# VHH binders against o26223: the designs that were tried, part 200

Target 1, 191 residues: o26223
Amino acid sequence: MKLLWTSQHIKVTVHIDGKVSKMDVLEAIKTRRSIRKYQDREVPEELIDKILDAAMCGPSAVDERPWHFIVVRNREMLEKIPEVHPYGAMVKDAPVAIIVCCDSSLEKIPGFWVQDCSIASQNILLAAHSLGLGAVWTGVYPLEDRVEGIRRLFSIPEHVIPFSVIPLGYPAENPGTRDLFDPDRIHLEKW
Key: E = the ipSAE of ESMFold2; O = the ipSAE of OpenDDE; V2 = 0.75 times the mean of E and O plus 0.25 times the DockQ between their complexes.

## First folded at step 11 (VHH)

Design C65 (framework vhh_7nfr_2; at its last look DockQ between E and O 0.01; V2 from the best seeds 0.00; counts 0 for: pae E 16.4 > 2, placed apart)
Fold by OpenDDE, look of step 12:
Structure C65 (fold): chain B 191 residues (1-191), chain A 124 residues (1-124)
Amino acid sequence: as target 1 above (191 residues)
Amino acid sequence: QVQLQESGGGLVQPGGSLRLSCAASGFTFSRYWMSWVRQAPGEGREWVSSISYSGGWKYYADSVKGRFTIARDNVKNTLYLLMDSLKSDDTAVYYCAKHIYSSKPKTQDAFDIWGQGTQVTVSS
């Protein structure tokens, strides 16, 4: 049985005519990869708006929607992020980054904001990918040094908690596809 | 010290051509978008053209589109503006400007460093 490795070259046909080819949700989920290299290409504001719209469409505990988003295009600020985020080196190379934050004053139930902001962050990644962009989730919370670093850098109020930094851009790498399905992680009815 | 220095301006006849240069120093030139902005006598500043980090994206005002070409040499830390088919209305002081943001500028607040400008005069 010759395993024909059909290298499905996902021809991302970037149609020049402004119509961002939308991929279906399953395709977006299955083909999404962390992208850490970006092209010398502007990310249109319209795409950022769509991404942020998607970010706000996720569920939240008791519909608390505690998330806030800082859109960073300032080059100097982007270059400073790696100074306080050791694993955020790629941020300096991105044309834009989104910082996902929680406003703790909006929490209805303590602690669920982590889930809420995670959902928002994942939606950012999926939306970006579906729009032909590359992104990566760089964790800030719960690492105190990163949280405080980002807080100071962006003058984030004490009641607001930076959660993630997500650089975005047109991808300059193709990590390929991977199969992450693991049946050993599936338990039926009981552990 | 961060500095931008324009050169290449002068007097030209209508239909003539000029090449402006902007020498950048004191910052990592390749890490910033750059623009040309001009100011005619008695008028406000007008955005002319912008270029991305490596020149992958170029933007032009409608007034100069098809006539002007923006370029950059990141090895030489130099921004260029090639101006062809010059018109009397192109008469202005031309400024080189460093971007704050990694995007096409919407307002003059998009720039944090400016050159001193170079005079371009188009006259018969």
Scores: ipSAE 0.016, ipTM 0.343, lowest interface PAE 7.0, mean pLDDT 89
Fold by ESMFold2, look of step 12:
Structure C65 (fold): chain B 191 residues (1-191), chain A 124 residues (1-124)
Amino acid sequence: as target 1 above (191 residues)
Amino acid sequence: QVQLQESGGGLVQPGGSLRLSCAASGFTFSRYWMSWVRQAPGEGREWVSSISYSGGWKYYADSVKGRFTIARDNVKNTLYLLMDSLKSDDTAVYYCAKHIYSSKPKTQDAFDIWGQGTQVTVSS
């Protein structure tokens, strides 16, 4: 008599040190939530490097890769962002923020830089989540006052367009998971 | 080869309305911010209005705000300036200009291609 177990049914112990607790991509996508409250805990540069590496892995129109990133840790600068971004109040409480920008001199196909920078921004959110961080996308482009305000505040040159500000840190809240699937949004073969 | 050609200027009475057009050719019009700039007799060039790639952002000089409307048609590669409530101090040659950068212009060095201009004269 033989008793067989497959590795598919083996219960894997998740270690607190993170050696086995890596999140699969579908779980990351489904469980990522906007996080606006952060612990008073620094985010190591190594994690920011991993997040920005992920940001740059996104596809872009004609491989134009128009993105640039500003990493902001200076407390005084973080505290000034709400002056030019009314929906960015939580940024002052984050240990770090990433500003996603488009260098328009790299644009090869008109207008697709918005999609390109959106992809990079979403990759930042997913990578942060997979590393145990919380983040939120605060919109800058196409809102005139926000773009101009962020450009002035960070001395961004005229050919570079700030697209989004993404504060991040170790989360101090858990908004829970949502089930957002809506089959009425799916159209087979035609509208 | 690369061209901007303004049209629609003319003589109008104070309080009148006028529509300027600027036909673009020889470059990908929809990639660039565009502006209207005017020059009155004996004066330097004055920025009037700017519009972003898709038309999502529109900017106006204080002197024309509320009276002028900038627009673009990226299918027809045409820039427009709809002028209402015209005054005698709106008398100028109006130029269409292509931005180098995707931003509000600070000086005329923000533009690399200019049209020949169209005369607008508001008689008092």
Scores: ipSAE 0.000, ipTM 0.132, lowest interface PAE 16.4, mean pLDDT 86
Fold by ESMFold2-Fast, scan of step 11:
Structure C65 (fold): chain B 191 residues (1-191), chain A 124 residues (1-124)
Amino acid sequence: as target 1 above (191 residues)
Amino acid sequence: QVQLQESGGGLVQPGGSLRLSCAASGFTFSRYWMSWVRQAPGEGREWVSSISYSGGWKYYADSVKGRFTIARDNVKNTLYLLMDSLKSDDTAVYYCAKHIYSSKPKTQDAFDIWGQGTQVTVSS
């Protein structure tokens, strides 16, 4: 009988650097940047699991939690994303991407799934950053051509809506941090 | 038209060295992780080593770590395996394989393209 592998031929003993991140929440929020250039370094499955756990911890309208996620590691599939997403050119260079989807059958309040999936997308970006990875949110919904292109490419059923495509990997760029605080956008008591 | 072709195998005595090459054609070699996988007589396939598309990240099976070195030339579209301190249990057919994913393989299903293999025999 043909044997595939033995577990002893592939022994995983390496520590995942991202697990030892010493970034507090405010620092993570303030220092997270969109990253569009990635090392070809392996992103461990354990880090993706932690990111998706964080994604599902977001608040949702009436606790509907309509999110589903597709993890794309297939190189050929990643290379096809720019064909249906014009602003997704960087996805082909990433080792992995997460597609955030809404299962409309789980929706309890019409329209609030957009906020729910936005929260999940932002949690993916923050969690990735806290674990030493870089990511960028590329918009799918509400652009009809992108929604249908992504749906077709990944065999997404009609009742599920692809919301965002988030490529991620170890950063190959460091854009630096931004100070975006603008007191003129804060109004006390009234406009 | 997508093809991987190994060369450099042969008969060598224990403690000897060999350099395997794998010529790639029909795909953009510089965009894919590549691996060496071997199969000894009467045994299943064993992953040996993987290299990221830039060559910046390299991984080795415990059985070959410290003795083998994986390398690539993206200009020449060629993958290499430098084998030192060869042992009789390194005797196997060595295959070049193209990754589907940018990660170490868990099973042989992680590869979509395989070479025909090159025989390495370590004997005295």
Scores: ipSAE 0.472, ipTM 0.794, lowest interface PAE 2.7, mean pLDDT 89
ESMFold2 (binder alone), look of step 12: mean pLDDT 85; pTM 0.866

Design C66 (framework vhh_7nfr_2)
Fold by ESMFold2-Fast, scan of step 11:
Structure C66 (fold): chain B 191 residues (1-191), chain A 124 residues (1-124)
Amino acid sequence: as target 1 above (191 residues)
Amino acid sequence: QVQLQESGGGLVQPGGSLRLSCAASGFTFSRYWMSWVRQAPGEGREWVSSISYSGGWIYYADSVKGRFTIARDNVKNTLYLLMDSLKSDDTAVYYCAKHIYSSKPKTQDAFDIWGQGTQVTVSS
């Protein structure tokens, strides 16, 4: 924010929330957190393009790359997502959301599209974090009511399956990092 | 009922000031970006200013920078435009508009709800 205007109701001050150095891959993985509170600041289209490029770079079973993406910026459409997704309340507060979908006509090996779309979803979260944005993965598949609700809301064809809804924006919260390493989950040579 | 109602227009001399208000009802005003857009007789619509739903992000057209101030009161569901150093070419009907997207508008299609407008006339 830049100090632009002052009035009885508004005093806007520039706050630079970006970091001067780029994080490496391990830092991005370890510091990424689910972000559910967003500034009412616009996310540039160029950043969304970079995020989607990263999403499509994930590995897929037999290189089937079954993913399609819907970018939602329309406020009324974002407001309707919680009506069909009970745990998507934060989506209406985001300036943009990405819906990760599977085009079943592109599937080469049955069932692996779930792993493919999971990888794409995680790449969206990591890329967003690396670019100074916050995001959260809200689950759609395999919950039938959510799948059909999202399909109907966004006019998604029957051969396409909505997998996840990922709201994103400039973060308005900082939950801090977690220490999740658990050596009891590592078995050497055999169980 | 979704409604935007402007007020505060009138006749003023060059160099004068006016304060426009826009009362919003029928939607959650505090969740939407809002704009002021003006239209002079025989001319197209010209975007004047936008404000984010918290008031943290504000944009002005180059023609009004330094002279106009946009503000909002989310408790009163009211949008304001304070106009200083008015010029004859500021003469127009001023409309309050609700954004579809949380962004600076690219076209007039960025708005889904418009007020009826309030006339501002700047003449000697």
Scores: ipSAE 0.261, ipTM 0.696, lowest interface PAE 4.6, mean pLDDT 88

Design C67 (framework vhh_7nfr_2)
Fold by ESMFold2-Fast, scan of step 11:
Structure C67 (fold): chain B 191 residues (1-191), chain A 124 residues (1-124)
Amino acid sequence: as target 1 above (191 residues)
Amino acid sequence: QVQLQESGGGLVQPGGSLRLSCAASGFTFSRFWMSWVRQAPGEGREWVSSISYSGGWTYYADSVKGRFTIARDNVKNTLYLLMDSLKSDDTAVYYCAKHIYSSKPKTQDAFDIWGQGTQVTVSS
């Protein structure tokens, strides 16, 4: 079977029998959508490894690379995430979730870990999409209750800050295309 | 001028209570986790308690759990430690400290700003 996502500029085709059509970088960026409905189908460990490899390839301030990742497949643990993250209800329905964390002991320049972990999170979303998976970034940092809730739930050390929770799976929804280009937000040479 | 200034220490009998205050200035107090750290005579520094930037999350050392309460007032830029059922072992200089990172610190390297300390003595 083929799943087809279209925009006025790009068509993306994915073979859900484990094959993926080639997608160029611009196509991947433009057609990635937040996916909150997943098939009842396991994600192979090899695909998670590829996604995490891509996550670690992001640029990082002073090359500090402060990211650590928790891979959660245990259904009981996934079902507890909505208790500490109100907008993470879809996580319990996903076959797997990745928690992006910052090890503050690896931080070389104060505050830039937020940008580093944001880049890692976006790379996870793009890599998942390129591999025929769907994912969504659910925000944790800087919301204090979510940070401490996730920390307690997954026994995260005090010097490590949970940044985002990203459920992943084979998509069970196909959102329409979006036209987001706004030339009024582009200023030439000066504001 | 960035500073933390403790007050409220003193001499108290075993079983007594004290309330420590820490006035913060020169930084956005409401954005940072804060801790109380103590140092007994001849000993190293011991972490006592931490509170999140909103006050929603608190942590305590096992030695003080159930006896001490950490609190903060973000409007007044003040951190508090309410100490009940004081023991001789609680005798120490108590320091207010600002976190570099969130949550419970394991070492002094977790803090970038320290107060000058306030002496608490528990004896007859």
Scores: ipSAE 0.000, ipTM 0.170, lowest interface PAE 15.3, mean pLDDT 84

Design C68 (framework vhh_7nfr_2)
Fold by ESMFold2-Fast, scan of step 11:
Structure C68 (fold): chain B 191 residues (1-191), chain A 124 residues (1-124)
Amino acid sequence: as target 1 above (191 residues)
Amino acid sequence: QVQLQESGGGLVQPGGSLRLSCAASGFTFSRHWMSWVRQAPGEGREWVSSISYSGGWTYYADSVKGRFTIARDNVKNTLYLLMDSLKSDDTAVYYCAKHIYSSKPKTQDAFDIWGQGTQVTVSS
C-alpha cells in the first residue's frame, strides 16, 4: 500500500468582524517547552499527519523544500537510537519519533537546506505543542558520527542527510514557564 | 579570496607513489567535507575519494580502494591524497573540490568550489 498525500482544505471559523477568533500562535511559541518524558500512550496517526503538514508549510530558500521525514514507531528501532545518538536517551521511551532529512538532490541554493530543515523541525515542535503533545529536538547534523549512525540505522540513501530526531508523545512532565524577553538585544536604527 | 590550490603531481612509473596536496583559503576548511576528483584525457570527471570535516569518515571509489588514502590537516587547511601502487589508468588531472553537503557525492554538482588541478602521469 502506498501512502498518498492529498491537499486538504482546513475549514476555519470566522467570528465577529470577519476575523479568525482564536490565534494563539504567540502563546504556543512562548509556552512550548522541550518534553523528554512521555505517557505510555499511542499518538494517533491523524495527529502525525497534521504535524507533518505543518512542517512542510515552512518558508524555504527559492522554494526548494528539500525536507523528507521518517516516522518511527517500531520499539526496537527507537531503542537503538541512543546507541548512535548519546543525547537521545529519551527517544527509546517515546511512542513515536520523526527524523527530519534533507534530500540534497532537491536543493537549489547551496547551504540553505540547514535553515530549511531547522524551520521544518521548529514547525514540528510548535504543531505538536498546539495539539497537546510534547516533543524535543535532538541534534544530528552537523555531528558526522550522529549523521552516519542515523543513516546506517534507518537505511538512509547517501544523497539524503539526517538533520534532527524529534521524539513525540503525550507529555508526562510540565516544565515551568520562561520569561526570555531581553530588550538589551534590540537595537533601533543602528547597532 | 576563496581558493583551492593543488600540488604534488608529476610523472611516475607504474607501481610508484605520489602525495598530492590541496591548500584551502577563504573559507572555514574545518567545517566542510572535501573530495578528490580526476579527469583522464578524453574522459569525463570521475570521483576518487571523500573525507568528512573531522576526518572521521573516508570514502573511496572501487578503482582506488586499498591503494589511495585521503587525509586532512585542519590546522594547516590542507587536504592530501596519498597514492600507492599507481597504474597507467590513474593518469589524469586531479582536482580538489569542496562539498556542498556532508555526504558522499552522487554527481559533480555536489561541489561548489574547485581547484585548478594537478597533472599525474603514470608511464614508463
Scores: ipSAE 0.000, ipTM 0.122, lowest interface PAE 16.5, mean pLDDT 83

Design C69 (framework vhh_7nfr_2)
Fold by ESMFold2-Fast, scan of step 11:
Structure C69 (fold): chain B 191 residues (1-191), chain A 124 residues (1-124)
Amino acid sequence: as target 1 above (191 residues)
Amino acid sequence: QVQLQESGGGLVQPGGSLRLSCAASGFTFSRKWMSWVRQAPGEGREWVSSISYSGGWTYYADSVKGRFTIARDNVKNTLYLLMDSLKSDDTAVYYCAKHIYSSKPKTQDAFDIWGQGTQVTVSS
């Protein structure tokens, strides 16, 4: 069957540099890329608030919403993250990072907090992209050394689990989009 | 001046009800998690219940689940504990406590400000 993907909705967003972007939900999903190079520019607090609002709007198992967020803007703290996260070298160059955490005391159904925090992390990436920012998800859980390193660095209590570190900023790179649609992975009616 | 002041305690028969209040002052109450903690005669402090700053999340000790309800009024800067089906083992001094962190407490180090306490006595 003929399949043509195109934007049906236009969401106008004015970037802080004065540029207008056109991005609907499908366009945001398809064009979002991991961004690891950032401009030397501050991200307004208002944009972080919008991103975190979007993060908290994700679905969660039994509506447990176990997520907590640490917003890190202090350069000294950002520069220490690569010391405890080997694949987080880009974090030291970001103007801000969000640490997604799970408060285990909020867990209503065992084990689903991982999915809940994954949903929150993805919403951060999509919201950032829709607002003209770039971000990347760097994994913390379930790697014990990274969990313990991040916990110690940010004084996170034992019952709270750091899940991901997401640096973000205005992008200083523009990777091309990907064509990932694979019909061989779609099964109609049965396997 | 940062302070918490409890009221509403008293003597009640088993199966009875009480409503405790805690008046908060000197800090932004609407931005802090709050708890009720009790201390029975000759025992250590026992966490009873917690409420998030918005009131959207509440937690209860297993011993009080289904009988107690924690609530807050951010306009009046007041924390409440509605106690139903009271038992003799609920006899204690009840303290309200302000959280340092927005999380469920397990130890006393989670709180930086405590009220004076209000005595609840459940007797035959």
Scores: ipSAE 0.000, ipTM 0.116, lowest interface PAE 17.2, mean pLDDT 84

Design C7 (framework vhh_7nfr_2)
Fold by ESMFold2-Fast, scan of step 11:
Structure C7 (fold): chain B 191 residues (1-191), chain A 124 residues (1-124)
Amino acid sequence: as target 1 above (191 residues)
Amino acid sequence: QVQLQESGGGLVQPGGSLRLSCAASGFTFSRYWMSWVRQAPGEGREWVSSISYSGGWTNYADSVKGRFTIARDNVKNTLYLLMDSLKSDDTAVYYCAKHIYSSKPKTQDAFDIWGQGTQVTVSS
């Protein structure tokens, strides 16, 4: 990965399967899509490390950084996730999934861990996209049945809260582009 | 009352430069994405460039990238197109257009308000 500076924005050069793609930060944000179909290919551990490094770079309330991550590559375990998460059917078909968790013992300000873990989850999605991977955020918290299901499945301690499950892989679909900008949601100076 | 009015067109030699202006009135200019769209003789409309409401984001058609710069002045309610290294293929009527939404800047149905156009002729 190389950073190329231009007068308009910072360009990031990403090597994807022997091909070089240039993607600036805004392009990555605008073109990231939820990907639920994956190629039958392993994701190198080096890419997972880069994604998790990016996840931990998010801001957190009072710098509490309460996030912990479980990396799941075991096929048997991935196949059990849909049993406790009804909208997580695609997880069993992914080569790897990351479970974003909050360690409540690291929380300095009550309640802000939700925002902290949301930021980490979004950074995982953007980093995966920038590296040529596809991913999707499947919600766990605040649905207590999913929280407890994931906790039991992965032996997560009582003081740790599973927040999201993010399957990732090389994309086997291209859902196309979406332009979601709505100027009616922007208010200048006052509501 | 709602109006876009272009100016700054004219005849220029190949390799020359021009600056187009678009004066906006009757709406809150600073809240909308704006675009330049051109139409060459006998051709359909071609999207040229777009700029976000704040000016922080710009997009360009491949045919003009590196040669044209879009800019805006939200205090003066004016949109600009700075055209450098002009080619004969740049000959067209240039229209200022207001976006309904910043969804698909390359389609003509993404705009709700259009100016009357200003003629740019690049000729030796």
Scores: ipSAE 0.000, ipTM 0.075, lowest interface PAE 22.3, mean pLDDT 84

Design C70 (framework vhh_7nfr_2; at its last look DockQ between E and O 0.01; V2 from the best seeds 0.00; counts 0 for: pae E 15.5 > 2, placed apart)
Fold by ESMFold2, look of step 12:
Structure C70 (fold): chain B 191 residues (1-191), chain A 124 residues (1-124)
Amino acid sequence: as target 1 above (191 residues)
Amino acid sequence: QVQLQESGGGLVQPGGSLRLSCAASGFRFSRYWMSWVRQAPGEGREWVSSISYSGGWTYYADSVKGRFTIARDNVKNTLYLLMDSLKSDDTAVYYCAKHIYSSKPKTQDAFDIWGQGTQVTVSS
């Protein structure tokens, strides 16, 4: 605490992620880019905790909250992911990856877990970006060979479905911002 | 009905050890960072230690580094403070507190739920 710290230690300004990393939500959404190159720099668990907290704040169908997360930091395991996930080549170079999973035993409405886990996955991307990290969503579900490959690699039970693999780290590239607004995709009142 | 209940305080000799526990109820304990904060007689509150909700990251005030260990059991919804090599300066009421955010606390405003405290007295 600010009072406790100043009364017991020399005065110091302490950077915390919530205060130093504030970004407008619209800015975060508009400036987030898929990042596939990462610095050789460790990502503290504090940042992973904040990202997963944000992931779990997402809405879910009937509040079913079917998501589970596997945090992978083991180098050997990160290097094995591309063997079962062809478009996951950048994962081997990331300091950490998050696997978003659905526990199907928590489903209350059949099939809506895909939306639920998509929301959690996007929140991970936005939270990572707001904290100065870069990330990319690599698809696992609905590709059966990727689902089964990831399940076997991480000993995921049959009732749990791996949905996405999200490598993240401090970015080593800057793809720039984009202007993707397309008015022709907007329909008023009906198609 | 949200509650934090500390226990394990008491009288101990200098150089001794104590284990504090904090039982949590009425909220999702495993979702939040937790802290220990202490208050010596006539003094303000002093942050002691924090732990991430997974338990993977721990932080300590300089005054307790190497002597105290924070831990949690997310199955039993219990926070712990293992105190070794106790000194007279460790005499205080010890509170457990729930963080609002997943971060190291800046001020006492970082906490929304406090326990009632447990007294630790280190005296020869």
Scores: ipSAE 0.000, ipTM 0.168, lowest interface PAE 15.5, mean pLDDT 87
Fold by ESMFold2-Fast, scan of step 11:
Structure C70 (fold): chain B 191 residues (1-191), chain A 124 residues (1-124)
Amino acid sequence: as target 1 above (191 residues)
Amino acid sequence: QVQLQESGGGLVQPGGSLRLSCAASGFRFSRYWMSWVRQAPGEGREWVSSISYSGGWTYYADSVKGRFTIARDNVKNTLYLLMDSLKSDDTAVYYCAKHIYSSKPKTQDAFDIWGQGTQVTVSS
């Protein structure tokens, strides 16, 4: 896709290129790894849109769908995240991050927003992987210092809870896949 | 203080070459995408080229592909534009610009810091 725009100050022609992988669901689930090193290559907006569409398709308790998302591409803002999230150092090196939030006013069943936002976060990770990107879930909730730090940094309202920060980009590392199947954790008919 | 200072412009004949430089100070140059943007007489600003902060990814406007090369030196905090096979239509003031985002610009709002510009005139 080619976008041509003009303003009183700038005229730009932009070619939008998206690269997608062909991956079945089980392959995506089994081969997804946390990625913390990113190429400084552009991540097209179309890929972020696809990822967020997938995030909103998750099941939600009583269909409350309390999730909201902040897309952060601003380099100065990405640089500030590690100041309020000590295990989010890699975020400053990513070209984009998604902050998954819960609007508590949309919660219908107390406490289930955590599961709802977890589902949205996992869908972001899987969708990113299926599109050839790498991502990692960095935890915010339930750590109060991180919750309030992120809230202040992004002007998040009091009734909205930042849940996770997910940096993403084209991978600059390739961790191998893991064989995690453990039959001892499967109980038939009773414990 | 944050500053971008261009140099290397001038008068050149069609088919000639010029190398523009942009000296950056007051910010962590190696952390940001950088662009060249030009403004021809009587026209709006036109994006020319962008480079990622490592220099591993470069992007060019269709009008300059194959003729211009963008490069950077993160040790010297300097951005370059090597202009080859210059045409009269390349006549413009060339600006160095710091990106807000790690992506190709869609509008001028993609930049937060601009240089003062350097004049390039392609004329016989």
Scores: ipSAE 0.542, ipTM 0.821, lowest interface PAE 2.3, mean pLDDT 89
Fold by OpenDDE, look of step 12:
Structure C70 (fold): chain B 191 residues (1-191), chain A 124 residues (1-124)
Amino acid sequence: as target 1 above (191 residues)
Amino acid sequence: QVQLQESGGGLVQPGGSLRLSCAASGFRFSRYWMSWVRQAPGEGREWVSSISYSGGWTYYADSVKGRFTIARDNVKNTLYLLMDSLKSDDTAVYYCAKHIYSSKPKTQDAFDIWGQGTQVTVSS
């Protein structure tokens, strides 16, 4: 049975006028895109709070919840991030960035913190999108140069590992939606 | 093959100027901090200058501050060192070095790739 996925073009009408369009979870997932251009518009603290709340709602190994978040709004600091993160050029143009970190002292099972922080990071992206913001996941870990750069820049202690930098803002681009479904990646019962 | 190749060295009189170049190949040049390090005859290696990814951050040793300028062209994969007001004490082999980390180097262990060096001689 060929599941004919009819590509319903969900027109994500990004209402620019601050009305938080209620987006269902599947819509958020399917329509989310990396946004690297932002409006010259401040993001309200309330929205950041909601995003951080969502970031902390994901599961973690043995409920270790090892994540910490640095919220960066200072323009000088935002402008410095690209100097230690080669793919962070858009961060200087964002009104705010969230740095997701792992406190290794909170880790209960070694290695699962990467999954935990990934879930937190993805929730940030989805929440941002659902709230009418654009965001992009810029990876820090596991690249040592980026980890050390961000660590020094923000005076992050040695036991805390910067994982991702996520700039956020009202989107100034619309890359459109894409269909990433690939039936060739689905195997039934066996490879 | 990962390679750094320095050029532009030579003999210059005190007070003169030189421009060193370092051509990078075999790695993503724009994704690494770069430094110049020099070694005078009979002396250890001395850090001279460092530059961040985009060139927004530059660092200099006190001995060269105000006289030397580090720059980079990420399109050309080239690192530069502009040396003005050269002194006899600037005589050394100058090496281009690739950073492991995105920070000011503290030790020689901060670098994983080195060029062969270019000789700079400042003499009357």
Scores: ipSAE 0.206, ipTM 0.631, lowest interface PAE 2.3, mean pLDDT 90
ESMFold2 (binder alone), look of step 12: mean pLDDT 85; pTM 0.870

